VHH binders against q9p7j3. Designs and how they scored, part 8

Target 1, 174 residues: q9p7j3
Amino acid sequence: MILPLFPETQVHVFVYENVSNCAAIHEQLISQNPIYDYAFLDAATILYKKQVYSAIIRALEDRRDEQMKTKTIHSEVILSLSPKTEISSAFRQFSMTKKSKNIVVVKIDSKLTEEEEFERLDKLVEGNRVEFSDEELQKLIDFKVLKKNYKLDPSTLENPLASILSSIALRGYS

## First folded at step 11 (VHH)

Design ab7
Fold by OpenDDE, look of step 14:
Structure ab7 (fold): chain B 174 residues (1-174), chain A 120 residues (1-120)
Amino acid sequence: as target 1 above (174 residues)
Amino acid sequence: QVQLQESGGGLVQPGGSLRLSCAASGFTFDDHAMSWVRQAPGKGLEVVSDIAWSGGRTYYADSVKGRFTISRDNAKNTLYLQMNSLKPEDTAVYYCARHSKYGFPDRDLRGPGTQVTVSS
């Protein structure tokens, strides 16, 4: 996938359900294994494709502007999902955990095709790949978690996309 | 071996100032965002502030905004916390903590801490 604002940056997004080895993946991330240089997101916290894209764009903008808070673009994506600028909070809220069952995986700066990247990632993730779509994401979302992460109120729950995107875009301006 | 050592704590009167330092060793300092956390008596760990690996972007808890300033000197492998207008509720053990290169908090990787006591 190519983003219009960043035509030179290849982005791939994958969704996995029923992942059995999240704990193992988490340990590799903690140990900073470079093979696992992806953004591993808990699918329970993701409702829209645009949510993910917005975070990716924000991270890429930060990189462009030399304003990344974290060292890697993938960690910056995770941070960018949060309405808060606190690193720990962002990861706690949006990052894959040992207990996660469904995940969204983001790869930035890939030199591989989507298929090739999938083959690579498939060696790391033990789960079932599903389509990266709003329809599939809606099946995996935990609305309680979503509400908590973005402080959604009843008036925004019917269509939370605008609120989510605003939170991402305006983070640090509250 | 990763090592963090906090210093600069002490007893100060309300309205006073302290500057904490954290000396880091055993890792590439500028690969990691850093944070200050504190633990008051009977309370859990609270993130006070964090700072980007480059020393650019920062975060502050609402309770310390406008009073505390986090900074770092990557050439010296040192993290700082300037604390002004100190309040009794700032009394706590202060720890510096390293974030992983991939952003995961290593809360367990902190120094022994430095005691800050604000009292009249």
Scores: ipSAE 0.874, ipTM 0.928, lowest interface PAE 0.5, mean pLDDT 94
Fold by OpenDDE, look of step 13:
Structure ab7 (fold): chain B 174 residues (1-174), chain A 120 residues (1-120)
Amino acid sequence: as target 1 above (174 residues)
Amino acid sequence: QVQLQESGGGLVQPGGSLRLSCAASGFTFDDHAMSWVRQAPGKGLEVVSDIAWSGGRTYYADSVKGRFTISRDNAKNTLYLQMNSLKPEDTAVYYCARHSKYGFPDRDLRGPGTQVTVSS
C-alpha cells in the first residue's frame, strides 16, 4: 500500500489471530534481531484501520521532520499510537506482549510485494492470517483496554474513532 | 557488556538541587532512547523522564514537570537529570535505563542506582 502523502514509502499491514509464539517473537524483539524489524501490535488495543494508519502517518511525519523519538520507524509507529509521549507507557499499552494471542503487524519501507512480505513474515509468526479490516479488528479488540488506553468516557464511546484519532494527532499537545 | 552507572545522588534540603549523571558503555549510545526511573520506599518503579535517541524529544512525569530536565551528550555517552526545587516526595533510588532499538524498555539493563534523599 502506498500512502498519498508518502508516495515513496510502501506500507504493509497484517493481522494474525491465535498466534502461539508471541513469547518467542517478543524475545527476538528484545534481543534486537533485525529480521523482526516490524511493528508488532497487540490486536486487543486496535479497533480501526484508521487508528493504525494514523499512527503510521504520524510516525512518517516525525521521521520527515527528523523528530523521531525512537530509533526505528516501526518503534515510532508503536509510540505514535499512544496519546502520551512516554515510551514505556506506549509500548506497555500497544505493543505485542508475551501473552498476546492476536497481533497486528506493520511493515514500513518494504521493497517487497504484499505477498512476498507475507511469506517472510509467515515464517516468523505462528498463527492464522485474517483480513486487515475494521470488521476483523472489532472481533479482536478488548474494549476495556481500549477505553483505558485512550481514556474514553461515555460521551466519547458513541464515536471512539474521533477521540482516538484526535489523541494520536494531538499527542504532545496539552 | 552493557553497563550503566548512575552518580550525583545525595542528601539535600527541600528546594535544593541535584544533577544526576549516567555513564553508558558497551553499546552504541545514540541508538537508544534513555530514561530515568525511580523507586521510592514501599513503591514500585516510576518513570521520571525519557529522552529521544538524538536528545530532541523528551517526556516528564507530571510530578516532576517544570522542575526536572533530562538531557544527554551522545559524544560522551552520558545521560543527565537536572533536578531543581526538590521535594521530600522525590526521595528515591534513581536509575538510568536503556530502551532497546525497537523502543522496548530494558528494565534489566539499568545501573545500580543512586540514592536521592530530600529531607529537612
Scores: ipSAE 0.877, ipTM 0.930, lowest interface PAE 0.5, mean pLDDT 94

Design ac16
Fold by OpenDDE, look of step 13:
Structure ac16 (fold): chain B 174 residues (1-174), chain A 119 residues (1-119)
Amino acid sequence: as target 1 above (174 residues)
Amino acid sequence: QWQLVESGGGLVQAGGSLRLSCTASGFTFSDYVMGWYRQTAGNEREWVAYITWDSSTTYADSVKGRFTISRDNAKNTVYLQMNSLKPEDTAVYYCAAEYSFGYPESDYWGQGTPVTVSS
């Protein structure tokens, strides 16, 4: 997938449900294993495709402007999902944990086709791939977590996507 | 064990006033948006008012200007001052604790307190 604003950067997004080895993946991430160079998100925190895209774009913009707050583009994606500026908070809010069941995986700067990347990633993730769509994400979301992460209220729930995107875009400006 | 206990409901004449209280226990009260819903038999529960973490308040159009929601974090209590009551305000009023209101599912719900406004 190519984003119009960043045509030189190939991005892939995958969704897995019923993942049995999140704990093992988490250990590899802690060890900074280069084979696991992805952004692993807890699917319980993701409601919209545009939420993920917005975070990716924000991260890419930060990189472009040499204003990344984290060490890697993938960690910056995780930070970019959060309305908070604290890196630790963002990771606690959105990153895959050892207890995660469903995950969203983002690859930035991929040199492979989507299918090739999937084959590579499929060796790392023990779960069922599902479509990256709002419909599938809605099945995996924990609304309590979502509401907590973005502090949604009745007025913003009329258009939760707009509120989420605003939170992402305006992080650090409110 | 968490608990929300409403009080203050009862019978009142049209034009009268009531003050509802909801006392919370068993969870971090200050972390939650607190609010009031109401429900009549055979109808869906509707939100009435909510107050956020920073004490910002929002009201349904039907009660705006008549009802006032407030909270006391030191007492783990949320209040609903209801003035100029109308017969159409008759309902069971429920206290709720949520990170966000507007969904059918809430983190915590009280048992409800009945309010009857007579003509």
Scores: ipSAE 0.008, ipTM 0.276, lowest interface PAE 8.7, mean pLDDT 90

Design ac19
Fold by OpenDDE, look of step 13:
Structure ac19 (fold): chain B 174 residues (1-174), chain A 119 residues (1-119)
Amino acid sequence: as target 1 above (174 residues)
Amino acid sequence: QWQLVESGGGLVQAGGSLRLSCTASGFTFSDYVMGWYRQTAGNEREWVAYITWDSSTTYADSVKGRFTISRDNAKNTVYLQMNSLKPEDTAVYYCAKSYDLYGPEQDYWGQGTPVTVSS
């Protein structure tokens, strides 16, 4: 996928459910295995496609402006999902954990087609690929976690997408 | 600005134990993966263990079951408990700060603390 604002950057997003090897993947990330050069998100924290895309765009904008807070674009995506500025908080909030069962995987700067990228990623993730859609994400979301991550209250729950996008966009400006 | 100060190294007999400490300053300790490396003269520095923000740990195969990494964020300190030490564990041990949680390289090292394991 090509984002209109960043035509030179190819992005792929994949969703996996019932992943059995999140712990193993997590260890590879900790060990900084370059084969795992993706952003691994806990699907329980993601409700909308636009939430993910907004984070990606925020990360790309930060990179463009030389304002990244993290070393890699993928870690910046994770940070960009959070309304908090603390890296540790962002990762606790949104990053895949050893206990995760469903994940969203983001690849930035891909040189491959979506299918080719999937073939490579599928060797790393032991789970079932599902469509990257609001419908599928809605099945995987934990609303308690979502409410906590974005501090949603009854007034903001009327339009959670708007609140989420505002949180992402205004991170560090509150 | 950033500081990592290792301590706890020394001479120990094979089968013995040591506990290394690393005190950090100049950055938000809890935001970073911390790790231990070791290096012998003439060889490349090799990673030994990592610990993440949520205390998830990863170990090199050579030290699994013998070494334990831990952290105390309130004290800005990371530890390496080394049990069942072997002569091949002899090296200078370095505390490391990662640029970010999943960064491919470490951005800061301590001065190192020497560990010598005698036969």
Scores: ipSAE 0.008, ipTM 0.212, lowest interface PAE 9.9, mean pLDDT 90

Design y102
Fold by OpenDDE, look of step 13:
Structure y102 (fold): chain B 174 residues (1-174), chain A 122 residues (1-122)
Amino acid sequence: as target 1 above (174 residues)
Amino acid sequence: QVQLVESGGGLVQAGGSLRLSCAASGRTFSDYTMAWFRRAPGKEREFVAAITWSGDSTFYTDSVKGRFTISRDHAKNTVSLQMNSLRPEDTAVYYCAAESYDFGTPTEYDYWGQGTRVTVSA
């Protein structure tokens, strides 16, 4: 996938459900296995495609402007999902954990086709790939977590997408 | 911005125990996942153990599981590695490392200590 604002950057997003080896993946990330060069998100925290895209765009903008707060573009995507500026908070909020069952995986600067990237990733993730769509994401979401992460209240829940996107866009400006 | 200083290394007999400590400087200790690595003579550096910023998750290389325990003290800005049932193959220089994230892209840790030597005699 090519984003209109960043035509030189190829992005792939994958969704997996019923993942049995999140703990193993988590360990590989901690041990810094370079094969796992992705952003691994807990699907329980993702409600919209646009939420993910907004975070990706924010991260790419930060990179473009040399304003990244984290070390890598993938970590910046995770940070960009959060309304909080603290890196640890963002990762606690949105990153895959060893207890995760469903995940969203983001690849930035891919040199492969979507299918080729999938083949590579499929060797790492033991789960079922599902479509990256709002319909599939809403089946995996934990609304309690979502409300907590973005401090959604009855007024903002009327239009949760707008609230989420605002939170992402205005991170650090409140 | 973060300095790491290891301590606790030394000579110990096989089957013995040793506790390593890493003292971290800086303001944002809670933002860092902490880890221990080791480099044995003639070998590459390898991952040993890690603990997340919250301290609620720990991970170990297979060869030390059940023998080593990593922990952290936020009040003291320290990370410890309790090593029990030590083996000669555990002989190495042990390094403390810190990174601000542990769920993202695998890269080098941001900060490293100078290392502390552990020697396990047969």
Scores: ipSAE 0.015, ipTM 0.290, lowest interface PAE 7.8, mean pLDDT 90

Design z38
Fold by OpenDDE, look of step 13:
Structure z38 (fold): chain B 174 residues (1-174), chain A 125 residues (1-125)
Amino acid sequence: as target 1 above (174 residues)
Amino acid sequence: QVQLVESGGGLVQPGGSLRLSCVASGFTEFTFDDYAIGWFRQAPGKEREGLSSITSSRGDYTSYSDSVKGRFTISRDNAKNTVYLQMNSLKPEDTAVYYCAAGWELSYPRDFDYWGQGTQVTVSS
């Protein structure tokens, strides 16, 4: 897909459930295998499509403005999901782990169509692809984790999306 | 915040050995075993270079730069919140300030958020 603010940048987002090889993927990421040049997110931490899009947009803006805090656009997406400024914290909060079962995968700067990218990614991920939608994400979310990640309380739970987006947008300014 | 303290540096003759230690502390939300640890060095007039890294117990992976492969060995003791760098067959060109750094293991390329103050290693006859 193409984001209106970044028409020259193709972005793809995929959701997998019941992934059996997260540990193997994790090892490849640790070894910095370039074939795995994606942002691998733990789906348990993602509630909204807009949450992911907001992080992507912020990462792209940071890159545009030459203000990236991380070395890759995909790592910047992970950082951008977090209200915290520390890279390690962001990854701990949102990145896929060896124990993850459901994941959200983001590809930025893809030269492939969505279908082609899916075919490529499908070789790396052993799981069931589901629709990237709020409905499907809601099935995979861990609200306890979400509340911790964004410090949601009863006053902000009425509109968690607004709180999440504000946290993403205002990271480093609170 | 997380703090790293290096130790074990000093003056050695060419061909000698040193063992550096990096002790981490200040963990709150996360634990030591959540972090990858790396060793870096910076010689006068040169850029900082990465030497070696070790991931957490979640995945055993070690890496070495070509300049230290076969001579340096990185290891960790999670019970002591410590990472070691065993340096053998030291050369004069190994003279530098050696730094320990901590970051999340999944960062790509690996980014480090926390750095030690460094320890001086001097290799000279």
Scores: ipSAE 0.140, ipTM 0.541, lowest interface PAE 2.1, mean pLDDT 91

## First folded at step 13 (VHH)

Design ba7
Fold by ESMFold2, look of step 13:
Structure ba7 (fold): chain B 174 residues (1-174), chain A 125 residues (1-125)
Amino acid sequence: as target 1 above (174 residues)
Amino acid sequence: QVQLVESGGGLVQPGGSLRLSCVASGFTDFTFDDYAIGWFRQAPGKEREGLSSITSSRGDYTSYSDSVKGRFTISRDNAKNTVYLQMNSLKPEDTAVYYCAAGWELSYPRDFDYWGQGTQVTVSS
């Protein structure tokens, strides 16, 4: 898709459930294999489409402004999901792990259609693609993890969107 | 909270060898196997220098700075929650406080959240 503030940047987002090979993908990410140049997120940490798009926008803004803290736009998306500026902590909280079961996968600066990108990604991920929608994400979220990652109060857990988006937008401002 | 303790420092003559140990504890939701471990040093009046790092035992990927390649070897024993730095062919320039550090192994760039207190290594006649 095309983001209004970044009209020349093509972005694709995929959701997989019941992924059986996260440990193998993990090994490829440690090796920095360029074929795996995506942001692989644990779906247990993602409740809204807007959560993902807000992190993408923040990463693109930091790239535009030459203020990225990480090496690639995809690693910057992972950092941008976090309310804090620490790289290792952000990856621990939001990135796919060896034990993840469901994932959200982001590709930025794609030169391919969504279905062409899916064809490449489907060779890498052993799981079942589902729609990138708030409906599907809500089935995969872990609310205990969400509360911990964004320090949400019980009163904000019902509709935490504003708190989450504010955390992403204001990261680094104190 | 994760804690790191270095040991094995001391006084050694030029050309000699030392082995440093870094023992990790305090894990809750994750284990030692999920962390990359790095070694750093800081000499008097110098900036801290990254020396080496190592990831999990099954996919162990090591890296070394140019200043220590071929002389230093990093290794890990996950059963003991321990990382080692074998230092051979020591030079007076290697005199420093040596630190270990731990961070999430997928962080990119590699980054470290937890630090030990350091152990002194002195290379002198």
Scores: ipSAE 0.309, ipTM 0.692, lowest interface PAE 3.7, mean pLDDT 88
Fold by OpenDDE, look of step 14:
Structure ba7 (fold): chain B 174 residues (1-174), chain A 125 residues (1-125)
Amino acid sequence: as target 1 above (174 residues)
Amino acid sequence: QVQLVESGGGLVQPGGSLRLSCVASGFTDFTFDDYAIGWFRQAPGKEREGLSSITSSRGDYTSYSDSVKGRFTISRDNAKNTVYLQMNSLKPEDTAVYYCAAGWELSYPRDFDYWGQGTQVTVSS
């Protein structure tokens, strides 16, 4: 897909459930294997599509403005999900772990169609692809983790999305 | 939305005891143990005052106003979505409508999001 604010940048987002090889993927990420040039997110921490898009947009804006805090655009997406400025904290909060079962995968600057990118990624991920939708994400979310990551409370219960987006947008301004 | 219902109020003689209950319902994304609960009272012609509070899943912490310390005890039963206020050694000046309130953090009294309808407590000989 193409984001209106960044027409020259193609973005793809995939959701996998019941992934059996997260530990293996994690090892490849640690070794910085170029084949695994994606943002691998723990689906337990993602509730909305707009949450992911907001993080992607923030990362792209940072790159545009030459203000990236991390080394890669994909790591910047992970950082952008967090209300915290610490990179290590953001990764602990949102990145896929060896113990993850469900993941959201983001590709920035893709030169492939969505179908082609999926075929490539499907060779790396051993799991079932599901639709990237709020409905499917709601089935995979851990609300305890979500509340912890964004410090949600009963007063923000009516609109968790607004709180999440505000946290992402205002990172570093509090 | 979250609803709170107080019960256990009534008429009691000086030196007597009452136990108030606050039952919560209507939770969605958050559960009962995510809420801090406070007890308040309002006597005729007086302002509402905070009496006691108990925190949520972040760690149980209890607090009491000076007017009720040593006499009142707050407790919670998460399995029943209920908070209790045990009131001992009651005095005529304890006569008031008693309210329970739910919120995330306790900053008296405006930070509470939900309030009960209140229960009348009358202490008289």
Scores: ipSAE 0.016, ipTM 0.311, lowest interface PAE 7.3, mean pLDDT 91
Fold by ESMFold2, look of step 14:
Structure ba7 (fold): chain B 174 residues (1-174), chain A 125 residues (1-125)
Amino acid sequence: as target 1 above (174 residues)
Amino acid sequence: QVQLVESGGGLVQPGGSLRLSCVASGFTDFTFDDYAIGWFRQAPGKEREGLSSITSSRGDYTSYSDSVKGRFTISRDNAKNTVYLQMNSLKPEDTAVYYCAAGWELSYPRDFDYWGQGTQVTVSS
């Protein structure tokens, strides 16, 4: 897909459940294998499509404005999900871990169609693809993790979207 | 909360050796082997200098700065939540406070958000 604000940038987002090889993917990410140049997120931290798109947009804005703090656009997406600016804490909070079971995978600057990118990604991830939708994400979220990551309180917890999107958009301004 | 404690510093003659230890504790949701550990040093009035880092329990992902490569060796023992820095062929310019630090091992670039209090190393006659 193409975001209206960044018409030259093709983005794909995939969701996998019941992933059995996160430890193997983790090893490839440590070694910086270019075949694995995606953002791998723990689905337990993602409740909304808009959460992911807002992080992608923020990362692309920071790249456009030469304000990126990380070395790739994919690592910048992981940072952009966090309400804070610390790289290590953002990765700890949102990235796939060796123990993750469900993941959200983002590819930015793709030269492939969604189905071509999926065929490539499906060779890397041992799990079941599900739709990138709020319905599917709600089945995979851990609300205790979400509450901690965004410091949600009772007044925001029942419909946290605005608080989450504000945190992503305003990171670094306060 | 993650805590790091360095030990093994002290006074040593030029050409001598020391082995520093960094013991980590206070993990809640994650374990020691999810973190990369780095060694740093800082002499008075200077900026903190990165020396070496190590990831995962395999230890296959080690790095060294040019100033210590060949003289210092980093290693880890995940069963004891400990990382070591073996320092050989010590020189007076190695005199500094040595810190260990921990960060999420998938951070790109490498970044550290937990720091120890430091241990003094002094190399002099």
Scores: ipSAE 0.281, ipTM 0.684, lowest interface PAE 4.0, mean pLDDT 88
Fold by OpenDDE, fold request of step 14:
Structure ba7 (fold): chain B 174 residues (1-174), chain A 125 residues (1-125)
Amino acid sequence: as target 1 above (174 residues)
Amino acid sequence: QVQLVESGGGLVQPGGSLRLSCVASGFTDFTFDDYAIGWFRQAPGKEREGLSSITSSRGDYTSYSDSVKGRFTISRDNAKNTVYLQMNSLKPEDTAVYYCAAGWELSYPRDFDYWGQGTQVTVSS
């Protein structure tokens, strides 16, 4: 897909459930294998498509403005999901773990169509692809983790999306 | 939250050896093997210096600064939630407070957000 604010940047987002090889993927990420040049997120921490898009946009803005805090655009996406400024904290909060079962995978600067990119990614991920939608994401979310990551309370839970987006947008300002 | 406690520091003569230990605790949602552990030191009047780090998901990935490469060896025991720093051929210039730190192993670049209180290492004749 193409984001309105970044028309020259192609972005793809995929959701996998029942992934059996997260530990293996994790090892490849630690070794910085270029074949695994994606942002691998734990789906348990993602509730909305707009949450992911917001993080992507922020990462792209940071890159545009030469203000990235991490080394890659994909790591910057992970950081951008967090209300915290600490890189380690952000990764701990949102990145795929060795024990993850459901994941969201983000590709920035893709040169391929969505289907072509999927064919490539599908060789790396052993799981079932599902639609990237709020309906599918809400089936995979862990609300306990979500509430912890964004410090949601009964008041902010009345409009979780607004609170999440505010947390992402105002990182470093609170 | 995660807590780190260093031990093994002390006074040693030049050319001597010390083995530092860093014991981690306080894990809740995650485990010790989700974290990379690094050793740092700070000498009086100098900035904090990174010395070595180790990650352990399935394999152990290690790194060393030029100042300690060939003399120091980092290792970890996940069953004991402990990381070690074997320091050989110690020099007076190695005198400093040594800290261990923990960070998420996938962090890129590596970032450490939990720190120990440090242990004093003094190399002197």
Scores: ipSAE 0.730, ipTM 0.874, lowest interface PAE 0.6, mean pLDDT 94
Fold by OpenDDE, fold request of step 14:
Structure ba7 (fold): chain B 174 residues (1-174), chain A 125 residues (1-125)
Amino acid sequence: as target 1 above (174 residues)
Amino acid sequence: QVQLVESGGGLVQPGGSLRLSCVASGFTDFTFDDYAIGWFRQAPGKEREGLSSITSSRGDYTSYSDSVKGRFTISRDNAKNTVYLQMNSLKPEDTAVYYCAAGWELSYPRDFDYWGQGTQVTVSS
């Protein structure tokens, strides 16, 4: 997928459910294995496609403006999901854990087609790929976690997308 | 939320040894092994400096600052939610308040958002 704001940057997003090897993936991430150069998110924290894309766009903007707070574009995506400025906090809020069962995987700067990238990623993730859609994400979300991460209340829960996007966009300014 | 408590500090002569402990508690959604633990210190009139860090037992990656490398050893016991700092060959310039800190293990770069109250280490004749 090509984002309109960044036509030279190819982005792929994958959703996996019932992943059995998150702990193993976690170990590879700790060791900074370049084969695992993705943003691994806990699907329990993601409700909308636009949430993910907003974070991606913000990360890309940060990179463009040489204002990245993290070391990699993928880590910046994770940070960009958070309304908080602290890196550790953002990772705790949104990143895949050793105990995660459902994950969202983001690849930025891909040189492969979506299918080719999937074939590559599928060798790393032991789970079932599902469609990257609001419908599928809605099945995997933990609303308690979502509410906590974005400080949603009964009023904002009526339109959580707006609140989420505002939180992402206004990180450090609200 | 997560709380860290340092212990083991005190007065020691140059060349002596101390073993600091950092006990973590207050975990809710996550566990101790989800966190990297670091040791820091702040001497009078100086800025806080990082000394050492350790990831979970699966990776057990450690790092040391040049100032303590070869003298200090960090280790962790996940069963006890505890991280240790073995300090050998202590010098007067090691005198400082020593802090334990916790940060999410996968954070990159690693930062720390939970801090202990600190423990005083004094190296003097």
Scores: ipSAE 0.748, ipTM 0.881, lowest interface PAE 0.6, mean pLDDT 94
Fold by ESMFold2, fold request of step 14:
Structure ba7 (fold): chain B 174 residues (1-174), chain A 125 residues (1-125)
Amino acid sequence: as target 1 above (174 residues)
Amino acid sequence: QVQLVESGGGLVQPGGSLRLSCVASGFTDFTFDDYAIGWFRQAPGKEREGLSSITSSRGDYTSYSDSVKGRFTISRDNAKNTVYLQMNSLKPEDTAVYYCAAGWELSYPRDFDYWGQGTQVTVSS
């Protein structure tokens, strides 16, 4: 996908359920293996496509403005999902863990079509690809985790999108 | 809330050794194994300096700043929720308050969001 404000930046997002090798992927990420240069998110933390796209846009804006706080655009996406500015807490809250079962995977600056990127990613992830859609994300979310990560009260839990997007947009301004 | 407590500081002569301990507790949703642990120090009038860090997964990946490489060794005992800093060949320049810190081990770059209260190390004749 191409975002209007970033016309030279190709982005792909994939969703996998029932992933059996998150511990192996985790080990590769710790060693900073460049083959694994993606943002690996725990799907239990993602309810909306717009949540992911807003974090991608925020990360790209921070890169454009030379205000990234992390070393790669993919790590910046993980930070950008968080309402807070601390890198470690953002990764704890949103990144894939060794025990994750379902993941959302983001590739920014791809030189490949979606199909080509999928073929590369599918060699790394042992799980079932599902559509990146609000319908599929809703099946994978953990609402207790979502509430905790964005400090949602009962009045916002029925339609939390605006609160979540505001948290992403306003990070660092308060 | 995760809590970190340092111990093992004190007064030591130049060329001596100390072993610092950092004991972690208060884990709720995750375990000590999910965290990287780092050691830092702050001398009077200086900014806090990162010294070393250690992860738990894929063996104990360690890193060291140039100022302590070869003299300091970080190690980890997950059964005791403890990280150690063995400090050898101590110099007066090593005088500082030493802090341990914990952060999510997948954080890139390495980052820490839980901090101990610190332990004083003084290297003097």
Scores: ipSAE 0.336, ipTM 0.710, lowest interface PAE 3.4, mean pLDDT 89

